# VHH binders against L-malyl-CoA/beta-methylmalyl-CoA lyase (citE1), part 2

Target 1, 346 residues: L-malyl-CoA/beta-methylmalyl-CoA lyase (citE1), of Haloarcula marismortui (q5v463)
Amino acid sequence: MTRLCRTFQTAPAAIPNDNSAKFLVSGLTSKGFQAPDWLVPDIEDGTAPSMKDEAVDNIIEHIPDHADDFAGDILPRVEWAYDDANARERGIEQVTRLAEAVGEELDGFVFPKVGRLDDVRDAAGVIADAERDAGLPEGTLEMAIILETAPGRSDLREICQYATDSRLSGLVFGPVDYTAELGGRTLDGERPRWDGLLEALSNETSAADIVAIGGPFDQLFHERAGVTYYNAEGYADQVAYEATIGIDGSWSLHPKQTEQANRIHMPTVEEMERDLHKIESFNEAKREGTGAVVVDGQMVDEATYKNFANTVKTVRAIDETHPAQTEAYYDDDLLARARDVELIFG

## First folded at step 7 (VHH)

Design h2 (from g2 with L108Y)
Fold by ESMFold2, look of step 8:
Structure h2 (fold): chain B 346 residues (1-346), chain A 125 residues (1-125)
Amino acid sequence: as target 1 above (346 residues)
Amino acid sequence: QVQLVESGGGMVQPGGSLRLSCAASGFTFSSYEMSWVRRAPGKGPEWVSTISSSGGSTSYADSVKGRFTISRDNAKNTLYLQMNSLKPEDTALYYCARGFTVYYRGTYRYGMDVWGQGTQVTVSS
């Protein structure tokens, strides 16, 4: 599983439609900036209770047809809940079936409604058992969880510490269930954004070197005089805020949102030019035997250099997975510089 | 650049027919649901009809059911509205609009994100 996750796109694995796999297949065949870094075939909240078995069947049927052509990672969201043994039993069966049938094409699983650390460990154990039973190498399937319960929030630090030496590679915020569990109010149709939680999530996942992913933006449309309009600016504002506070990726409910989030999470041309210039100037000075380097009035030391290097490493990660996106977004010269520059401090 | 251009409007007597067209460019037309919306003088916009991205599903406002037919030709990137048995109340500026559907927590939600300039339909004697 890669560390790159600008976008976490859930796609219902079964819907009430003549083609119940419609959104799953649309996600698997996505192109350009509509292609998410993580596609999440959704058995859980995205699929009606009566259609859970069909959702699993759809994933098994369609993943082999498309996985080779899909550039990102594929992590189904299974059923789970720390306080519901029946949900956990269904989730265990779903992981087991999927690992056996298509585990070679999957990158991992997403577990919703996790509780305290022990519940997270139990979920990781389910994956480990499924790997062994399917004959997959240990560590083939990674894990992400959705932080959306009071016990989960209470153990956030401990869960992230556990992640440093485990298959847990990402934490995702679930604001709907979190607000409901805390008894929070939805005033005038608005839920709190929970900025304090998002800051803590950014902090603890950064300390563990795993990805943090913001929650869904479900204020999808404005309504005026009986006509509904897409709320592009609202989603863009949330994604930009998440990026500002160090959240690595954003939840997407549709390829339209994926395109916006993918672009917002890319370094801008200006950021790339600035940071490449500082790296290139430092590298030249080092080759000429000059010690500490001042570039545009700023002294460049190892810590400062690493910030510039992060920009280049981000672009390289996107470029490795989605070269069509970087080639469309950056001109040829700038992209070549990003690909070629030596990163003395990593 | 995403663009929607309506045509086919005009003046017609009550009981007459018109066919509106909407030429789409700058996006993958077959990936989007399409709608017709109208605005009568002094009124806000009113939804008329919607067609799925494949053309397999259609819906209509009660006021036009049985008289109007929405269709699309994905090979020609064109949306149509066949309007029969026209009434004075159908007089309006008719817009085509691009939209999409999200299925989230058991609910389908639909919204529009791009609009045309509109074509005038006037039904009078």
Scores: ipSAE 0.595, ipTM 0.774, lowest interface PAE 1.4, mean pLDDT 90
Fold by ESMFold2 at other seeds, look of step 7:
Structure h2 (fold): chain B 346 residues (1-346), chain A 125 residues (1-125)
Amino acid sequence: as target 1 above (346 residues)
Amino acid sequence: QVQLVESGGGMVQPGGSLRLSCAASGFTFSSYEMSWVRRAPGKGPEWVSTISSSGGSTSYADSVKGRFTISRDNAKNTLYLQMNSLKPEDTALYYCARGFTVYYRGTYRYGMDVWGQGTQVTVSS
């Protein structure tokens, strides 16, 4: 994974409330494990149609106050749709305004409902024009897209190939719009999981060395006897599944989900202790001339070593961006070992 | 660690009053909506009252409206429930609960994610 994105947290940039920026500011000021790797101020589906202009105003007003203290990346989701010229026009205006006003504080933009490769190129062109007009160095603003249309899915491979040397750095799955466009049915609130799409997404983004992000989990609450409470286990199960098939990050609708996803996408204490022990044992054996090492019943060779090294590299990437998270999650001694161990291979 | 600790329960006669407290720790109390939920013997949970994160908005179940008052002190990380004109049917284990609201696809959704151990309220004799 080239870019750290355990969590893609959308935060409505305006809501019908006396503090319309409430969720935006909460995201910008998030602490500890509630701090997402990508914060996505959401002008699109997260903001009511009548409040889109207020959403842009809120981003412009609040980003400068908080961006320097926010460790992750900030990528607003603008309006866009491959089949809606009015949505495209509004998205162009939003990108232009945001790049001009706060482009130095932003890391890029998220485009929903993209079509085939040419539509993705058009969206990238919008960013390039806005970047130039705002006086920003080329490539300052990156792009992520939401894969949620039939044409987009049809061009998935071509889009990922385009990403290899462009500003496109991530693809995000949007199951709600995807299911609707394919004419799929939602039975009792149960949408298809689209495992085949997720596997293809993992494959093609890995080939392009860009980020793959799963779709939102909107079965947010259980209801029992008139009382509603948070469906923590359902979200955890989805995030764990996504991690199992090589999806790099998870969509979060709230800091509570962000905290769960951040933790699940971290190597566990058990995984880190296991993998560090095997690396350290191999390194010692190599220095002593006994290169063939059996650790806990397993022969450690170069290929196996690289798997253990990936664990350490992941922790180091998180530690660089969010040292408060790694320091809270791992014991001081364990973290020091992860920071210090020599990675002979990998 | 996130913790909610209720206190102030006890035995009272019908018509009496009690004031429940809930001490919160391990999270930013002022960022969360808070609720009281009760469980009568042999019954499922019943929502009692909710208060917004600022304290500016409150809501109550019909069964307690006019008799119970929810409040909070964000400086002290404490939630309160003033219970007046108590009836035998108010006998229950009362829980403090942390909740939150998600705005998703044009609608607000609310639910509770952390609960205390509860404090017993018994209205008899």
Scores: ipSAE 0.625, ipTM 0.807, lowest interface PAE 1.3, mean pLDDT 90

Design h5 (from g2 with S53Y)
Fold by ESMFold2, look of step 8:
Structure h5 (fold): chain B 346 residues (1-346), chain A 125 residues (1-125)
Amino acid sequence: as target 1 above (346 residues)
Amino acid sequence: QVQLVESGGGMVQPGGSLRLSCAASGFTFSSYEMSWVRRAPGKGPEWVSTISYSGGSTSYADSVKGRFTISRDNAKNTLYLQMNSLKPEDTALYYCARGFTVYYRGTLRYGMDVWGQGTQVTVSS
């Protein structure tokens, strides 16, 4: 079963503000549809260069107060760069400090700017060392990486193959750094979407049964006559596109984006009713011993059944982590059917 | 349920004063920046004023500087706009709006995501 990550919400772990942990605490205390599947306390690009140590301190201070009430996973993004040994040294220290102080409450780490496979292995080794030194069972802390370098893109297949037998559980696209490294251009305020990369990401992560996550949407607001409005439709369009090409989750910069992405990545009521009906009809026909099953004029075999089953498995995964969301989104009867139906083929 | 309800609008003579209120509910009011926006007949929206979450920082459109004062009472979950020396050009539907902020790659971006229904201000002889 694919790991649940409809939403990858970065939250700056320190900002220049009266309350430097404001966004971190907001993420940790999120409720309802604003609760991300993955919360990413962000030491890296989300935190100013002069505040990296304060960011680590804030995570250590606030995680114990909130983690037991947070339903999703918590994976800080640390500093790293395949071509910058000083960044890697700072990242090693951050992983080491966090694993020691709050490792029992974390689910893993996110590494930016990874290079080729050997660099990814080095990052995994940092987690393994920190895990051992903190006295955590082997494999407790998972890893996600941000695919945003030319060498990383070149090794995408190899990196995903490595994931099948490792702590690497997700790949995230970083369009800003990727565009800059390739010398891409921003025209009319629009960065290239890199559709070819996103399609390859979807393909290779699916082959490895790990999570693919799209890049951030930073066209946050429309301006009209000096007034700025939240660009809800622009974000929704990007999330819908990502879902269409098989990207499992979307990057969120704020709880409002998380709410949109969580909803868009849920099977719709119509999809759920359709696929449950097909499963239930198949199961009933099989118990009656008819041999061949036709539902709504379509022959249903094991392969097509598995497509219907994927809808139910997705809802069950969300329901296990966030029952308040599924209970609010689906009526009681529909949700009960999703929870209870037998999946003969999966 | 997040809700913003404006009040205090009405008719006033040029040179007069009016105080608008906005009652907020359904969210932690003291955590958000708040704004006033107005829409005159036949025109698009126009930003009027913004106040920081603590009330320590305020900003105003040039057209209202020195005449309007934004304030907030976080204990009462209420935003205010004191409007003095009113002109016919100030005639508009005035909206209370909640700020939505994102800090991303060293930049703090602000925009509005929740709006009230507005309160009408009419300045006429």
Scores: ipSAE 0.581, ipTM 0.786, lowest interface PAE 1.5, mean pLDDT 90
Fold by ESMFold2 at other seeds, look of step 8:
Structure h5 (fold): chain B 346 residues (1-346), chain A 125 residues (1-125)
Amino acid sequence: as target 1 above (346 residues)
Amino acid sequence: QVQLVESGGGMVQPGGSLRLSCAASGFTFSSYEMSWVRRAPGKGPEWVSTISYSGGSTSYADSVKGRFTISRDNAKNTLYLQMNSLKPEDTALYYCARGFTVYYRGTLRYGMDVWGQGTQVTVSS
């Protein structure tokens, strides 16, 4: 996929602290592999109920100071719930305030706890109204939703079909609220993985050519003899699993998780060398008029070529947004080949 | 590469003082909370103290409150532990550690992700 979102990093927009914007600013000023593809200033579950107004104020204050230097997309998560009129009212106010004050610096909004398709349409309407009221061109602000309710799961296909010609660009899994709503149980501290949902999410978003994002990894620490350690391997395992089943990106709660997920969702040097070699060999054979091309014992047809091309397209998308990452990860010769090679089949 | 190097340990009589240092490199020191952890002979690790990224907030284990002071110099990428009124029970290998803090669903969660090699403190009668 060409819309880049290896990482969906939520950052609380206000916390109980002398510097209440600490995590927001940390995200906005992230560097190198700690820079997420999508930064999500979080007014919703990441911010205490008593601090929601301060969270909005912090976003308005800090986004203009940092947005030009932030390479990724910025999509605040606002309050919303399909079955809570008060949450929807607060979300409408938050979208309206943010679009008016900093809409030119934002890329869209994330809506949690969506219901059936009609609720998703209502959320999209809130963005459309806020664009008009702020004087922004139609379609300036995109929408992502969190799939974390039974009604939302029930309408997954319909919601993805709606996305094909709307501002809806991504679906994100929310396992905590989903498990609670279905009455799921935690055994030995582990929440259900919901493999069936994740597979359906990957399938339906792929059919609509939009982004699928996995849920947060909240088993953050091991404890041993009274001291707590970050569970780096647990997060890496979840990200690798998500990549295996075709989920486009991963939810991150911290820049260190963002670095892990960015790297895991990136083609390896071996993958890139292999696929570039096959593309280059095919292109040379076609220029020489050779009809059939065999590379390393494999016949290269249009379908297999497209698989190789996807690797290059992924690296190009990362390179356009985060050239410092690709320059650090790949040697100069390999990266130059990825940038320059002609892709005859896409 | 991320690196933490402790120094300033040694032998001291009960009631004495020592000042530990931890030199940090390979990361933006001022963006991280930092901790001291100690390990007495034959015991598991014990948290000692934590300091916020700015130095404005500190916390201490009950066993060291009023005797130990954590501080940092962000311009020098250095963490300190001033240890006063030392007791034989303070004998341990002292490590500095980099914090990993997450605010998730209204709860602040803290743990450590990088450790130094440690510096030995021995308090003997």
Scores: ipSAE 0.556, ipTM 0.758, lowest interface PAE 1.5, mean pLDDT 90

## First folded at step 8 (VHH; from h2 with T50Y)

Design i4
Fold by ESMFold2 at other seeds, look of step 8:
Structure i4 (fold): chain B 346 residues (1-346), chain A 125 residues (1-125)
Amino acid sequence: as target 1 above (346 residues)
Amino acid sequence: QVQLVESGGGMVQPGGSLRLSCAASGFTFSSYEMSWVRRAPGKGPEWVSYISSSGGSTSYADSVKGRFTISRDNAKNTLYLQMNSLKPEDTALYYCARGFTVYYRGTYRYGMDVWGQGTQVTVSS
């Protein structure tokens, strides 16, 4: 069923700054709509090569201080690359250190630059070994991967089939490295969206009942008359597109993007009112034993009811994890109805 | 909910001084970098000055260096611009602006996302 990941927020685990953990701690202490569903402390591309050890140290130091108060999931992105054994060796060490030190507070790991299915199986094995060595129950730590290589794209179906019976719970698109590996070009500053890949990603992850997450939006700012402005509309457009084609969540590079994506991925007040009304009407008719149920001039069957129920289930999932967000977004009465209504069909 | 309200503008003679203030509300002021931007009559916006969230790092447009000083009081949620040695070409609507920085693929990138309504500064004999 629905795994909540409206937002996949990477936060550099170390940056060249007097406070190297600044963005990590900002993510861990986020409030309201700036709180991501998945926080991704980033050891990989978000952290300079000379600072990778400091990034791991920062995660170990700061996760325990904040994990009890952080409502979402925490999945560090470690180093990995299907074609670079040194990167894989560093990733193995990072997973091992993190599982031992803070594995009880983590929800899993994110592996970048995966190759074909065998490489994905190898990454899953690294987590399994780290769980065992740390004394954690099997399956405690989940896995997400970044789909950003030609071999990974080539094996997308096989990788998703593997996910149905494994710790692999999410696939994330990485457009920058994908474009580079295919030999693609950025002409006149425009970036490819790779719509065909996104459609395939949505399809194959849906077949496997795992989450699909879109790639980062790095046209962060635009310039007008010498002044730089946050590109809020560009990000909103990408998130809306991802939602319309069935991508479950969006990559965020900053709490500002997280706030936008969290809101766009929520059912609207209008959608909630409509679907609650249909559920409530159906339930009343069913309890009265009328046999036939018509709402707004249409016969309601089990499949139609499940669509209405999905809206409520989504809101309940958000509400369980982030009650402050649902309480701010929906009227008290509407939210109470969503919490309380009986879902006869799931 | 997020609000920036400028004040302190007015008419002043060339060579005079003004101090602009910007009251911030609806967000954690001390977590954001801030800027002043101005718009002269008939012209587009021009960046004037920047200050980091702690106040420890500042920068200025060449046209105002040595004459303007940006500062902030995080306890009062207030941004300031001290404007000295004012010239007629400083005549503009002055906005405070909230911004933020992203570290992405080895670089820091800065931009502004929220603006006040502005306060008018007029430098005239």
Scores: ipSAE 0.670, ipTM 0.841, lowest interface PAE 1.2, mean pLDDT 91
Fold by ESMFold2, look of step 8:
Structure i4 (fold): chain B 346 residues (1-346), chain A 125 residues (1-125)
Amino acid sequence: as target 1 above (346 residues)
Amino acid sequence: QVQLVESGGGMVQPGGSLRLSCAASGFTFSSYEMSWVRRAPGKGPEWVSYISSSGGSTSYADSVKGRFTISRDNAKNTLYLQMNSLKPEDTALYYCARGFTVYYRGTYRYGMDVWGQGTQVTVSS
């Protein structure tokens, strides 16, 4: 992967509170494992209709104070919908205002409710126009979309093919709107997981070398007799499943979820020790000129080596962006080996 | 390691008073909302009271309004529950709980993620 995104954390950009930017600022100032790889100031579903202008104002006001200290990427989610011209008009204005005022501090935008490929191209055009009008270099602002409509799902392959030579760098699953559009039902409070969609998403984004991100986990709390408590295991189970099928990152609604997802998407100490040992042993055997390369009783070819190398590449990507996280998670000797080992096959 | 340790429980006659304390450690106490939760014998947990991170906003279950007062001292990392006019129905194991709030799809959702071991309060004649 060319872009790190273990976590896609949406943060409402305006809420009904004396400090309407409370959650936006909390995200911008996050530390340690609660710092997301992508912070998504949310103008869309995270902000009430009457507060959309205030949400944009909050982003403009607070981003300059914090962006230099924020290690991850910042991509606001704007309004958009393939079947709603008024939503698209509001999204265009939001992109235009944000690019002009704080485009140098942003990394891109997230577009919800996209339709077929033509609608995705239209959204990319909005960003391109906003870059030009703001005097930003072409390609400064990237794009992610939320796959949550029947037309979008129908064009998934075509959209990913378009991404290989465009600003589109990530696809995010939106299960709530997707279930509603297909006429699915939430019986007894349970929504389908849509495993077939998630597998297709993993496949098509991998073919395009872009980021795949799972949908939000909104069963945040269990309740009994007025007592609510955090559903940590439910979220962890969803993130683990997403990682198992090759989804690159997970949607987070709060820093507690971000910490869980950041950790689950990291190689474990055991995986690192195992894979580093195999890489180091292979490299030593190669230097000695042995004809067959066998490590720990296994024939190691280029494909097998790449599996071990992927572990190291993942840690290096995290280390580049969040060295405090890798330094806290791995001991100094193990991390130094990960940083220094030669990867003769990528 | 995040820890919450309750104290101040005991036996008291109906109409009496007790003050519970909860010592917090292992996290930035002033950044978190806090609650008291109780569990009566043979019953499930019942939320009692909530206090915002600054202490400026509080709320109470109907069964304790006017009799209980929640407070916090952020300099001492301590949460309190002053319980007056105690009734036999207040007999329970009282837990201090750390919580947080999420704003999601137009609604504030609050939940607790860390509890102490509890302190027993028994109101009996």
Scores: ipSAE 0.654, ipTM 0.822, lowest interface PAE 1.2, mean pLDDT 90

